# VH-VL binders against Oxysterol-binding protein-related protein 5 (OSBPL5): the designs that were tried, part 8

Target 1, 118 residues: Oxysterol-binding protein-related protein 5 (OSBPL5), of Homo sapiens (Human) (q9h0x9r126to243)
Amino acid sequence: VVIMADSLKIRGTLKSWTKLWCVLKPGVLLIYKTPKVGQWVGTVLLHCCELIERPSKKDGFCFKLFHPLDQSVWAVKGPKGESVGSITQPLPSSYLIFRAASESDGRCWLDALELALR

## First folded at step 1 (VH-VL)

Design v02 (framework fv_vorsetuzumab)
Fold by ESMFold2-Fast, scan of step 1:
Formats: C-alpha cells, structure tokens, sequence
Structure v02 (fold): chain C 118 residues (1-118), chain A 119 residues (1-119), chain B 111 residues (1-111)
C-alpha cells in the first residue's frame, strides 16, 4: 500500500537537482521520472538506510537517506524486473538528498519515512 | 561545466562607487545563492552577503549594510555587487562564490576582481 | 557572530611529512548531525578552492592525503604527506549562521 506519493527534488552526483516522482511504501521508496507507470528510475531499500533532516537557508525543507557504511541504497531490479533507469542527472549510490516544496510537506515526508523505516 | 567569470580590475577614487559583475554558466542560475567575499591585501576572507537569484532577496553583513547592493539579471545569468562611498580600506580582491543551500558550502568561485581605492 | 580561530598562523613542514591545522569556532556549528564547517585552499594569485566540506567529506578531485576531522567547536585539517603543490593558505569557514565567517588563515610552507 502506498503511504505517500509526491514530487521531490533529488540531488544528483554532479550536484544538480532533478524533480522526480517518489512513492513511499512499507520498506521501500520507489522513484519515477513522472507519475506515469513505466518511468521507473530506482527503488531505495529503506532497511539499509538512516534518515536525517538537513536544514535549508532558503526556507526549503531537506532530508537525507543514506547507508551508514557507504554501501548502495538501491535495489538491484525494479518491481517489474527493470534494470536501474537513467535520468539526465545521475543519482548517487550510497545516499540521496531530497528537497520538499515546503516545510510542512517536508515534515510530512519525515514522519512517513520514519514509520516506513520501522 | 560550472564557471563564474567576473568583470575586470577597477581603480576608483575615495567616495566613488564600483559595480562588479559575475556571469554564471554550466548550471541553472536560479538554483544556487550567489555569495560575495572580499580579501584585502595580505588579509583573510570576509563575507559580504548573498543574493537568492530566484527571488532577488539579499542578506548583507552588518559591516557593509548601507553601502552594498546585490542584484542579478536572470536573462543573462549574471550577479552584481555594487559598493558605494568607497574608502581606501575597501581596496581588495572581490570574489563571487556559489553557495549550495542544502550542502551549505562554496563549491565554485569566480577568478576575483581587484578593486583599488586611492586618492 | 561566530568567530573562527585557526592555529597556527603559519606552519613550515618538510616534504613528505604531516601537516596539521586546527580551527576553533566560538560556538558549536553542528546541526542535525552535521558540522557546518568547511576547508578551503588558496594558492597565490588564485581564488580559494573547496577542499573539505561538512568537516570530513573530501571534495571531488581533492587528493586523499587531505583529510578533515572534528565536530562541535574543534576541527582539524590534516595533510598526511606534504607535496610542493600544497604550499598555500588554508581557511576554515562556518556556514551555520549569517554572517558567514572564515578563520584568519594558516600559511603552509616547505621547511
């Protein structure tokens, strides 16, 4: 069951940001290029991640999902057996930094992720 | 690739104003704050302020409030720093630097603009 | 304002030897598990270059002989085996609150 779904800006490996569609389910965060199915980018395995709030001076709310031992957070294959997707801005393997549209949206994401990580 | 290219050296008389430009390329100009930092001869780095290029909002260090004005032109990805009522102790190299709001550090710097204030 | 104090002001080290630079903040620059403290290298006639961010993360392209450590108010930059190209002034910086502030700089020279 879907706990939460919304657009988030995700930090790329080249320090660039990409707006992606994020779908939170128990134990996994699914990332898509758009809300449309078949645009899968990757799946984050929450059991190997820690969550931390990252403050923003622009009044944006940021948070980070990361592997404490600097190992990959990504599932090997997507829900339909897809290989990891590509985007114009590549994503890092051992952490992801997200930016929510507002502080209230960010707080909702933190609360939902804390529950999903349990 | 990311580049910040600043305008050339300036020589000014006390009481004059100087306006330094910083042209950004290789990234989305409105996604990062632009900071201004100066360095007097033989001295360290001093932060002057920053501008949010998306909104035009600015924050200035108290030492420069009332004399500094930071602006930008998003159509040409260029930031400006104007310092008025120049004194001899404003002689310095002026740098623009890209601030990353989420990581909170200066990852790219302009080459610097030397401003000399002398009678 | 947060005051950043470096020690020493200048340091002479032989090629291949370890150089250690310290930086102290007048108050904690930690927030939500991160240290808002960064290190820059400046060579004569050049702009500063980011070396280490978030106290201990090495910037892309920076040699592994550079390392950062510390948290709260006390931070250290280490160059494990000094090379000729490392002659420069090194600055620490806090990004915890405005005004953003730098240490006074530490000049590293070859002995």
Amino acid sequence: as target 1 above (118 residues)
Amino acid sequence: QVQLVQSGAEVKKPGASVKVSCKASGYTFTDYYMNWVRQAPGQGLKWMGWINPNSGGTTYADAFKGRVTMTRDTSISTAYMELSRLRSDDTAVYYCARGDEWYSYFDYWGQGTTVTVSS
Amino acid sequence: DIVMTQSPDSLAVSLGERATINCRASQSVDYSGDSYMHWYQQKPGQPPKLLIYWASTRESGVPDRFSGSGSGTDFTLTISSLQAEDVAVYYCQQYYSTPLTFGQGTKVEIK
Scores: ipSAE 0.005, ipTM 0.565, lowest interface PAE 11.8, mean pLDDT 85

Design v03 (framework fv_vorsetuzumab)
Fold by ESMFold2-Fast, scan of step 1:
Structure v03 (fold): chain C 118 residues (1-118), chain A 119 residues (1-119), chain B 111 residues (1-111)
Amino acid sequence: as target 1 above (118 residues)
Amino acid sequence: QVQLVQSGAEVKKPGASVKVSCKASGYTFTSYAMNWVRQAPGQGLKWMGWINTNTGNPTYADAFKGRVTMTRDTSISTAYMELSRLRSDDTAVYYCARDWGYDEYFDYWGQGTTVTVSS
Amino acid sequence: DIVMTQSPDSLAVSLGERATINCRASQSVSYSGNNYMHWYQQKPGQPPKLLIYWASTRESGVPDRFSGSGSGTDFTLTISSLQAEDVAVYYCQQYYDTPYTFGQGTKVEIK
């Protein structure tokens, strides 16, 4: 089921950082505006992604999920059949950069994502 | 296409101030940090500091604290570096260089602004 | 402050021969599995240009004769077969901690 759920800051295409609710399940990362159901932003398909740690002395603990061939990381449909047009935040199509609240939180996310990717 | 275009050469007297501009185009200005690096004649590169273009918060190298001020104007996608109380050893080429604070490298540089400090 | 020291200060190499530049950090510039060390090329009258980032990743558009290696405190930039267009000063840079610091530069010339 749910491997991990918490808020993460995600880099938007036109914004510095947006705090979003992230729910990790085997093979997918579900992104919501808030922890309340129905605020779905998008679903990342982990099977097409690579994970790299991107710690920044300027911005703290960061990591990146990306498609190695610069193709979309997003699912076409949401968990309840929502279309891709339901994404309300302008996020990049082929990668996402996440910022954790602390190094320990970031390490937990990296470990959980490695598990979900495999 | 990404471009960083800097203001023209300046000649200043000791004790004066100089303000160099760096106008960005071809990308979202507030998505990248802007660094300032100088190079004295025949010398290597020396980092002066950086500014978060979204928040306007600067970070300065200790060697320049108290004399340097970094600002930006998001409406015209321009970063500024002002150096006060100029000395002859401030004679250098001044570069702006962007980095995406997550990747931590300077991928694009301005052409440089020559500042000459002489009496 | 982290001090970056390059060797040699200058290097004369014949066309087609290998050029090797070393860079040593006064402390480790590794953090969480990444090496915060980059290489730049500067030709006369031009700004520096990014060549290699994260110690070993070649920037897009950079010829494959350029390669970077190393970790921790010792790093190397190699040009496998020097071309006339490679005459420049090469700088290493640490991005591990502020102030960000550069090596003193290595001038590469044709013998």
Scores: ipSAE 0.006, ipTM 0.574, lowest interface PAE 9.9, mean pLDDT 84

Design v04 (framework fv_vorsetuzumab)
Fold by ESMFold2-Fast, scan of step 1:
Structure v04 (fold): chain C 118 residues (1-118), chain A 120 residues (1-120), chain B 111 residues (1-111)
Amino acid sequence: as target 1 above (118 residues)
Amino acid sequence: QVQLVQSGAEVKKPGASVKVSCKASGYTFTGYYMNWVRQAPGQGLKWMGWINPDSGGTTYADAFKGRVTMTRDTSISTAYMELSRLRSDDTAVYYCARELGYDFWSFDYWGQGTTVTVSS
Amino acid sequence: DIVMTQSPDSLAVSLGERATINCRASQSVDYSGDSYMHWYQQKPGQPPKLLIYWASTRESGVPDRFSGSGSGTDFTLTISSLQAEDVAVYYCQQYYSTPLTFGQGTKVEIK
């Protein structure tokens, strides 16, 4: 069942931000290009991830999901056996940095993710 | 709350140097780039450059390169802009302005301005 | 350098009427779907204040009568129903490349 769903900006490997649709369920974070057609980008396996709030130096409220051993956070297959989709800004394999629109939105996401990680 | 407080008005002779300060409060000083913009009397806004307060790295507009130096002191959350070899056409109000994050890149808070008058 | 040209230089609009300001860049300021263009308001004796960023996103606390539109080289700032407090000079600014550049400004006055 969906814990939380909303758009978030995710930092790409070229240091640019891409707005993607994020759906949080127990144990997984599903990422889509848009909410309408459900174009699947990838699934983050939360059991292998740690969550940390990134200091809001220049980007506002940011947080990071990462693999502590620097291995892939991505599921091998999508919900229907799909291969990982491509996006204009490629996403890193072993971590994701998210930017929320506000501190309030960011705190909601942190609380939901901490719950999903437990 | 975020505030940028600039030093007071200056009157200088041609050939002199001026150093304007901008004291930041209400946020993490090293987390946001600081820009400097000037406005001559009755004229529009002209960007002079920026400084990254964390690294001390700077970028200057070519029109001011060789005459402008931007620095900061992280212990007192203060940015400085020094302009040398002043000319009469350097008479302007000088503003510091904070830059709002990577994906916004706009100037969300401005200092009150420092009037610099260059006359003989 | 990217040159930003505003039109008109000044305009007089009656209270409650629509004000439209145009800004033209000498080259496209778009990259990867975003327009690196912002609008500022400056009242006499005050520093500029951010109104609109990314061409069309209204800054927090800015009244909804202010809106921005456009892409590429042509941008517009619209004030749908001019209020007395809106008398100011308005500047567009590109952040596509350094040096960062502003338009020459458009002075909005009450008719």
Scores: ipSAE 0.000, ipTM 0.535, lowest interface PAE 13.8, mean pLDDT 84

Design v05 (framework fv_vorsetuzumab)
Fold by ESMFold2-Fast, scan of step 1:
Structure v05 (fold): chain C 118 residues (1-118), chain A 120 residues (1-120), chain B 111 residues (1-111)
Amino acid sequence: as target 1 above (118 residues)
Amino acid sequence: QVQLVQSGAEVKKPGASVKVSCKASGYTFTDYYMNWVRQAPGQGLKWMGWINPNSGDTTYADAFKGRVTMTRDTSISTAYMELSRLRSDDTAVYYCARVGWDYESPFDYWGQGTTVTVSS
Amino acid sequence: DIVMTQSPDSLAVSLGERATINCRASQSVSYSGNNYMHWYQQKPGQPPKLLIYWASTRESGVPDRFSGSGSGTDFTLTISSLQAEDVAVYYCQQYYSTPYTFGQGTKVEIK
């Protein structure tokens, strides 16, 4: 069952924002290049993550998913058996910072993620 | 109006290769994975693999790995499945079928099938 | 690989009567409340046609006499009142993991 699906900007390791398609399901967050049948970027394992709001005066409504022990948040394989090695986006391994299009969109994501984390 | 139109029947000798085409229309070709499924006479359906038409990435079932190659041409919305080193037990109807959204979606539209006969 | 086994292999039912087809997966094809399995109908000389996906969701245009149920490893396709046009072979398929696998098929005929 899909809880929520929408585009989000995700902070890269070089501090740039990349717009990616995010699909939230119970226990996992799937990330794709586009909402079309596109290249899989990665899957975040929510059971090992904590969620925190990170509002920014410069970047707007942001939130962070992270591993409390600084270990990888990423699944080894994608939903169709894709290797992590097929990922081309320079995203951090132990955390992800997301930027919502608006505060209301961001709060919807926070509510959905809190449910998915439980 | 979604349509998947496959190429015509083929008769091949053992050891030859066959290339089947599947032309898509009525939707955005790059938005749906194209799957290939084989059905031998009197047998059930066997999944061969899929191609992502947007990226060109493929995944093949182990039973066909090493003999199957899937490609596409986005300029004419056509997917191809080539099977090499044909054996008599490759005699079957080969179907293309699309799978959309969320990766785990159903095979909602199928081509009419291409009969491949391998016989000496 | 996940093995899908259907029962019976063949079924003869009178017009207007109920037809029931079972499908058993060698391991669970359910995850996070979703059942990753489809049902298809195939008539002679035609490609398969999607009937039901996610075990119980009817595809658009499919008559309401077709219904799917089940979860985990055991699934059922029911045709509540068989019509002449329903004579076909029915296949279950799991899409929980690759390689995607189909049952061997159940042939439904009129008695």
Scores: ipSAE 0.006, ipTM 0.558, lowest interface PAE 13.9, mean pLDDT 84

Design v06 (framework fv_vorsetuzumab)
Fold by ESMFold2-Fast, scan of step 1:
Order: sequence, then structure tokens, then C-alpha cells
Structure v06 (fold): chain C 118 residues (1-118), chain A 121 residues (1-121), chain B 111 residues (1-111)
Amino acid sequence: as target 1 above (118 residues)
Amino acid sequence: QVQLVQSGAEVKKPGASVKVSCKASGYTFTGYYMNWVRQAPGQGLKWMGWINPNSGGTTYADAFKGRVTMTRDTSISTAYMELSRLRSDDTAVYYCARDQYYDSSGEFDYWGQGTTVTVSS
Amino acid sequence: DIVMTQSPDSLAVSLGERATINCRASQSVLYSNKNYMHWYQQKPGQPPKLLIYWASTRESGVPDRFSGSGSGTDFTLTISSLQAEDVAVYYCQQYYDTPYTFGQGTKVEIK
């Protein structure tokens, strides 16, 4: 069951923002390059994550998913069994910073993620 | 409590097929991928492929594509690996190994005891 | 395919002394600060047993004399004080991409 699906900008390891397609299901956040026939980028395991608003004057409405002990937030395989060697988008291992298009969109994501994290 | 129990040893002639079973217990069978790995006498380990017991989806190593078929029966928590058109160099011990794909390192944490398959004329 | 190469092929070490095994990947197995490589121990007549995952994390129940280190392409398994029960063949494995591949194995014996 999909809880929410939409594009979000995610901050990469080189500190640039990339627009990626995010699909939220209970316990997991799946990330793809495009919404239709998307290449799998990674799956975030929500049970090991904490969620916090990350306000930014420069970047707008942001929020962060992170492992409190700085361990990896990523699942080892994709939904079709894809290995991490098939991933081409470099993202941080122990946290993700998301940028929403608006505060309204960001609040919706925070509410949905808080539900999925339980 | 987690246990993988494989079927017994097999002796086959070249050109025959063999089907090895791996019965899982002590965990939710559909929550973990099942890998198959073989080891020829005195040799190292060679990965053959995996099956997702939840979906039935499979991935096979190129060396075995066209000859290997992996299936499962969720009602009895059993995975199967069938290798066809057997050659003498298929003589090996065949292992099943459990693989966590969502919430752990993805390592092969539990292995079956192995099934010896001997192919001789 | 990613090729995993171990050195040495065999190693004889006295009881209580340090044993060191090396593993080299033909390409980096590092992604997002995690090394997709694991170490296994295989005793005669037994299936392999997981020792170390993610290059340096010890599996539950594995004695603390076993440790893993390295990143990218070069990895090391160390047994700080070899015990009699440690006589086995040790394998490294990459879990970065399919086909998953193992090193050729390193046989550890008592000197």
C-alpha cells in the first residue's frame, strides 16, 4: 500500500540537489529516478530512522531522515531484487536531506513519514 | 531456531536433471531471499542465483542460465533448485543460503547442510 | 563480473599468534559509505559460516579475535590469537553486484 508518492529534491554527497521520485509505503521509502518506468535508486528502511525538520534560508522547506547512530539507512536490495551495484545516483549512507517544493508539500510529507515510521 | 534442511545425495548420469530441495523453518519464509551456491570437490564457492520466495522472482548467474530453474512452495516453506543437462563438471555440493534483503546487511546468514550431486558415466 | 582475489592461498600460524588474510576486489565495492563485502569460515564437511559483514562488522556469536578492515578494493581479515578451532578455509565475498562472487579461499593451518 502506497501512502504517498511525489517528486522531492534530495541532497547528494556533492551537496547538489537532484529531483527524484519518492514512493512511501509502511516501513520503507523507495527512491527512483523517474515515476513511470523508473530506475531504482535506493530504499530507505524507516524503522531505523528519525525524522526532523531542517529549516534553511537558502534552500527553503527541508527535512532530514537519519540514523541516530550514523549507520546506513539503506536496504541492501531493491523491490525487484536489484543490487546496489545497479544504482548510479550517489546519496549519503546514514542520512538524507529532502527539499519540498513548498511548505504545504513539506508538511504533508512530514505527516506521512511520521505515520510510516511507527 | 532458524534451520535449512536440504534433500539427500544424488547420483546422476550426464544429460539428466537433478532437483534439490531446501526446507526452511524457524522464520517467515517469504521475508528472506534464498540463494543457491555450489562447491566442486576441492574448489571454492560459486553463486548460482537467488529466488524471492514472496514473488517467485529469480536471478541466475550467466554460467547457469538456460540450465537452472529456481522455484518455491510457500505452503511447505521449501525452495527448489533444478539443474538440467548435467555434465561431469556439475559434480559438487549444492547449498541453499538465506539472505535478508530489507533490514540487515544482506549477508548469507544461514546455510543448509549441503546436497552432494555426483555426475558420472 | 567482479573478481575477488585472496592472498595467500594457504597460511600456517602457531597457536596464539596473529593470522592475516587479504582480499582484493577487481573494482570498488564501496557505495554510500558501505563496503559490500563479507567474510565466511568453512570447516571440513560443513557449510560456510558468516564471520564478518560490511567488511568490519562481526556477526553475532563470532569471537572478538576475528576482525575485518579495509575499504574499496583492499580488505583484510585478522585473527588476533589463533585457536585450534580456527583451522578452516576462509572466503571473502562481494555483495555489490550480481553475480555475487567469492575469493578462491585461504586455508589456515596450525604451524
Scores: ipSAE 0.007, ipTM 0.639, lowest interface PAE 9.5, mean pLDDT 86

Design v07 (framework fv_vorsetuzumab)
Fold by ESMFold2-Fast, scan of step 1:
Structure v07 (fold): chain C 118 residues (1-118), chain A 122 residues (1-122), chain B 111 residues (1-111)
Amino acid sequence: as target 1 above (118 residues)
Amino acid sequence: QVQLVQSGAEVKKPGASVKVSCKASGYTFTGYYMNWVRQAPGQGLKWMGWINPNSGGTTYADAFKGRVTMTRDTSISTAYMELSRLRSDDTAVYYCARGSWEYDILTGFDYWGQGTTVTVSS
Amino acid sequence: DIVMTQSPDSLAVSLGERATINCRASQSVDYSGDSYMHWYQQKPGQPPKLLIYWASTRESGVPDRFSGSGSGTDFTLTISSLQAEDVAVYYCQQYYSTPLTFGQGTKVEIK
């Protein structure tokens, strides 16, 4: 059961933003390279994460998912048994920063994530 | 010239509410977050929360959740902070402060209002 | 919440001498190669003034005798040659996560 699915920009370790397809389900956030061609990037385990709003200079809503003890937020394997080596972008291990397309979209994502984290 | 001008001092009874205003000028009001920080007599700085003036979205510190409400009026470039159910330990100077931007992320509070003294006394 | 602890609580330094203030975060405030730590100066009867952001970048108009250093959890503000106008309380602040938190402040006075 999919709670929400849409594109989000995610900040890489070199400060660059990468647009990725994000699928939110209870307890997990699945990240793919594109929605049309299933290419799994990683799965975030929400039960170990905290969520906060983090502002951005451009008219976009940013938020952060992070592990409070600075441990990995990532699942070891993907839904079809893919290994962590399939991640195509260098993303941080203990936190992720997301940028929504708009303020409205960002607020929707925060509401959905708070529901999924419960 | 960037300026943040706050409303004047207030004296309130315990249980009352106070609403402090912060009028911005000299920049695009909706381009920067507005923060509220208080300082009790002889004590340090305590962040209360921020508002995104563009969206109206707010984030409050847990110590103030349920009692604080932050709003803004973009037509007059003014931010407001209302604190309800006042207690004697809410006696403090309340500041508004603009968040500055560099490259995509807030880089510090570069402009502050002059402060509004709120005294809670019977 | 991230707890910011400053040391010392107060410091008396002679004019022209070096003043050093330390700030410790209860967890790392680093993000994407930057430290989300700022320093403020507050003089009596005035609002705080931003001195340094991103741990080591001086705000425009701040004299070069002020410098910041550190990363992760341990940060330092240095005033290389204290002047009379530097008498103030100095606060560190993290911008890594909400709630944004300040240190308790370090009072710098002339000896």
Scores: ipSAE 0.000, ipTM 0.544, lowest interface PAE 14.9, mean pLDDT 83

Design v08 (framework fv_vorsetuzumab)
Fold by ESMFold2-Fast, scan of step 1:
Order: sequence, then C-alpha cells, then structure tokens
Structure v08 (fold): chain C 118 residues (1-118), chain A 120 residues (1-120), chain B 111 residues (1-111)
Amino acid sequence: as target 1 above (118 residues)
Amino acid sequence: QVQLVQSGAEVKKPGASVKVSCKASGYTFTGYYMNWVRQAPGQGLKWMGWINPNSGGTTYADAFKGRVTMTRDTSISTAYMELSRLRSDDTAVYYCARGYRYTSKYFDYWGQGTTVTVSS
Amino acid sequence: DIVMTQSPDSLAVSLGERATINCRASQSVDYSGNSYMHWYQQKPGQPPKLLIYWASTRESGVPDRFSGSGSGTDFTLTISSLQAEDVAVYYCQQYYSTPLTFGQGTKVEIK
C-alpha cells in the first residue's frame, strides 16, 4: 500500500539536485526516474535509517535519511530483481538529502516517513 | 456523502480550556489531514494547525503554539482541538477542514463551525 | 510567513456583470508547474466552500461562471455574470508552506 508518492529533489555527491519520483511504502522508499516509465533508481531500506529535518536558508526545506553507522541505506536488488540503478549523478550510499517543494510538502513527507519507519 | 460534524457552542470564562470535536464520516479518516481554522467576529480566516490522523503528528501555527493541542481517536473517526488559557480575543467560530494527505492541496470539506464565546 | 493580499476589500457589481478579485502572494507559490493557491466562498452564517483549486481548476458542482487564473505571485478570481446567490466573501489561500495563510477576504455585493 502506497503511503505517499511525489517528486523530490535529491542531492548528489557533487552538491547537485536531481528531481526523482519517490514512492513511499511501509519500510521502504522506492526511487524512480519518472512515474510513467518506471526506470528504477534504487530502494532505501527504512529500518536501518534515521530521519532528521535539515533546514537551510540557501536550499529551503530539506531533510535527511541516513544510516547512523555510515553503512549503505540501499537494497541490493530492485522489486523485480533489477540490479542497483543509476542516475546522471551518483547518489551517496549511507545517506540521502531531500529538498521539498515547500515547507508544507516537507512536513507532509516527514510525517509520512515517520509512519513508514514505524 | 463526506461529512464533518462539530460539537456544539461553548461559553467559557477567561483562563479556562475548551475542547472542540469534529466527527468525520463518508471517507477513510486516516487518509486525509484534519485542519483547524479560526474566524473571529467580522474577521477573516486564520489557520491554527493540522493533524495527520494516521500518525498523530501535528503542526501548529506560531500564534497558537503552547496553547493548542490537536488529537484524534481513529476508532470513532473524530478529531479534537483543545485551546487552553482562553482570552476574550479567542471568541470566534472554530472550523475543522479536510486536507489531502499525500501532497499539499486544498480544503475540500469543512465542518459547520463551533462558536466559542469567552466572557467574564 | 507567506502574506496573501486581496484587492479590492469590497466590490459592488450589478447583476449579470463581471466581478474580478485579485490575490497577491508575498513570494511565489508555484512548484513543478503547479500553483499552490486556492479560492473559497463564504456566505453569511455558513462555513467556507472550495471554489477553485490549483489556481484554475473548478471544484465539482461550482457553476462555470466562476474561473481562476494566474501563476507565481499574482492570481485572479472572475465571476463572469454575477447572480444573487454569489453575494459572499471570497478568500484566496496558499498551500505552498506552513503556516497556511489566507487573504483578508473580498466582500462581493450587488450594486
């Protein structure tokens, strides 16, 4: 059952933002290039993650999912057995920084993620 | 057939607390945020905050933070808004309004309003 | 906070004539091609009712004489041919960032 689905900007290792389609389900966050095509990028395993609000005047409303011991947050295979996908710029392995469209959208995502983490 | 039914009018003395209820029917209660909006006599609409009925998570406007508490009971599809340390300028109609959960959207259904009068 | 300013504060229009209400946001309320801006109608003694959402989409059951337009910071609600039942206060609202904020309201009356 999908908890939430929408586009989010995700920070790459080079401080660039990439807009990706995110689908939140209990325990997992599935990331795709687009909603229509279904190009799988990766799956975040939420049970190993901590969530923190990361506001910035420069970047707007941001939040972070991270592994407290700096280990990978990513599942090794996709939902259809795909190998880990790729994007134009690499994503970090032990954390993800998200930029929401607005503070209101960001707080909706924080609430939904807290539900999914439980 | 979506319906939001609020509790009846209240008259309170300064310093008291008031708890307004909003009973939802005709939809999945946990699928939508419940918002609370205040309207003082002859004035416009002021957002107080929202609650996510699924998680119980809340966000309050700064003007009400420290005095407002929003809760819900999923077994009876009812949301509550409690305002403490009432002042005469809290005299207003209080509305509950449904907002979409998954992205920021709009208030498509409103309760009928609850009049709260604060007088000595 | 995003401040929503409506103009005019009040408007008197003859039956069958066009009414135009403007709403200005202190910052853009657009994201990814969508405007997080909505319009509500409130008649005396009644709760507000949703008229227009996402700047220009008319809510189900709302007469086609009501239309919304605009993007970014400047938005307009138009009633093409005012009817007696349209006498009300109209509010714009941003849903872009908390705290959610409304304009001060525009009272529409018959001339």
Scores: ipSAE 0.000, ipTM 0.558, lowest interface PAE 13.6, mean pLDDT 85

Design v09 (framework fv_vorsetuzumab)
Fold by ESMFold2-Fast, scan of step 1:
Structure v09 (fold): chain C 118 residues (1-118), chain A 123 residues (1-123), chain B 111 residues (1-111)
Amino acid sequence: as target 1 above (118 residues)
Amino acid sequence: QVQLVQSGAEVKKPGASVKVSCKASGYTFTGYYMNWVRQAPGQGLKWMGWINPNSGGTTYADAFKGRVTMTRDTSISTAYMELSRLRSDDTAVYYCAREGYYDSSGYWDFDYWGQGTTVTVSS
Amino acid sequence: DIVMTQSPDSLAVSLGERATINCRASQSVSYSGNNYMHWYQQKPGQPPKLLIYWASTRESGVPDRFSGSGSGTDFTLTISSLQAEDVAVYYCQQYYSTPLTFGQGTKVEIK
C-alpha cells in the first residue's frame, strides 16, 4: 500500500535541485523521473536511514534521509531488477536532501516518513 | 571471453598491508561494478564492498571500514583491494566478482568471479 | 543487516535422488513481485558460480535439474536428480540491501 506519493526536489551531487516523483511505501521510498512506468531512478531502504529536518531560509523546507554510518541508502536492485549502477541521476549514495514545495507539504512528508521508518 | 585474473598468493605478518589486483578482460571494464568477497578457511562467503570502475565510487561493509581501500586503474582494466593492519583472522581467499550485466530486460549479478587470491597472515 | 540462514548445514544424497536446501532471510527480500535472492555453487578449489538469480531464474548453461522457489523470507534450492558433478557447497545470497549477505552454506555430498 502507497502511504504518500508526490513530487519532491532532491539535491544532486552537483548541488542542483532535481524534481523527481517519490512514492512512499512501508519500509521503502521509490524514486522515479516521472509518475509513468519505466522511469525508475532508485529505491531507498528506510530501515537503514535516519531522518532530520534541515530548514533553510534560502531553500525553504528541507529534510535529509541518511545512513548514520555513511553506507549506501539505496536498494541494490529496483522492482524490475534494475541495479543502482543504472541510475542516470547524479544522486549521493549515503544520503538524500529533499526540498518540499511548501512547509505544509514538508510536514506531511516528515510525518509519513516517521511512520514508514518504524 | 570474459575473464577476471587475480594476483598471486601472499604471506604477510600481522600489522602489514596487502594489495590484491583483479585484471578484467573481454568486456567494457567501466560498465560493471566490481565486488570483493572473502572466504576464511573452511568458512562461508563474506562481502567486503564494491567499486564503480567508471566513477571510482566505493561502498564498504562496516566490518572492513577503516582498513579496506578499493581502487581501479581504467587504463589497464584492473581493480585493487588493499587491506591494512592485517590480523591472523584476515587469513582467507579473496575474490573479485563482476556485478552482472545490464541490458533492456534487466540486470544480473555476480556472473563472473576471479580465481581467488590466498592471503595468509602469520608471524 | 539481513541475516541469511541455510538448512541443513550438510546433506548426503544418493545419485539420482532429490536434494533440497532451504534459506531463510531475517526480513523480506521481496519487492514488487521480485525476489532479490541468488544461489551459488562452489566446488572445492574453485570460486563460486551463479546458479539461480531472482530466486527462480536459472542462469544460462545451468542444467534444468536445478530449480529455485520461494518468496519473502523462505527460499528453496532443489536438485531434482543429483549427479556426481553436483558435489559442492551451495550458498544463498540476498541482493536486497547492503551489506550484501550470504548464508553459511550447505555441503552436498554423495551417500
Scores: ipSAE 0.000, ipTM 0.521, lowest interface PAE 16.2, mean pLDDT 81

Design v10 (framework fv_vorsetuzumab)
Fold by ESMFold2-Fast, scan of step 1:
Structure v10 (fold): chain C 118 residues (1-118), chain A 124 residues (1-124), chain B 111 residues (1-111)
Amino acid sequence: as target 1 above (118 residues)
Amino acid sequence: QVQLVQSGAEVKKPGASVKVSCKASGYTFTDYYMNWVRQAPGQGLKWMGWINPNSGGTTYADAFKGRVTMTRDTSISTAYMELSRLRSDDTAVYYCARDSTEYWSYGDYGMDVWGQGTTVTVSS
Amino acid sequence: DIVMTQSPDSLAVSLGERATINCRASQSVSYSGNNYMHWYQQKPGQPPKLLIYWASTRESGVPDRFSGSGSGTDFTLTISSLQAEDVAVYYCQQYYSTPLTFGQGTKVEIK
């Protein structure tokens, strides 16, 4: 059951933004490089995460998923048994910062993520 | 059956705005991206942008940014494309077109269902 | 932006003869074994119709005389035996990245 899917910009370890395809299902957020090929980047385990709106005048509508104890948010394996260690995307291990295309899009993501976190 | 029905022809003066509608039927409107494509007389196809009807999120081609606004009304399964500050070279047929797979699909391909087109004439 | 260039701009082909249309992308539209390039057919007064997707897969209901080939940057649409109903303008389109872009079109006429 897919709750929501769309492109989001995600902040990397070096503070750069990367546009990635995000698919939200109950309990997990699947991240891919593109919607067409679906090269898997990682899966966020939502049960260990907290969600917070992160307003930014420069970057637009942002929000953050993070582990409250600074532990990894990532699943060990992808949906087809892919290894997390094979991904080259420089994303933080204990949090992710997202930038939505618009405030409206960001609000939809926040609402959907709150439902998926429960 | 899947169908997209667009609003009728419009005649506008330079500087005016036009709002074209595209009513979807025969499928779950919020599951598929909706594209807008312009075709000037005797010319090829120009992609204007797309909207995700589920979220309302949009992406516009740079050529139209600042003049185009795409919206939708999920209660009546209708998408809208508004183009402002019309110029004579905006005289064209405007099409709405659905992506061939749901927005969460990993291998979607092209635009499989198209509206009949809306002719917009910009003249003084 | 990815620029799609078709050749020729127009061609006249006799009924039953082969028609060949080429499309070149300014950069590769291939990723992980897939080609994000599609072909559309447009008849006068009608909207475009999806003909071939992913470079070589025929859309449902499209006659088998239509075939697509190529990869990366160079693609070809072939009509093996032109029928009267095939008179149209044909467009290639990349779906690799936004903005989505179309070729300028190739007009196919009966000789």
Scores: ipSAE 0.007, ipTM 0.603, lowest interface PAE 9.6, mean pLDDT 85

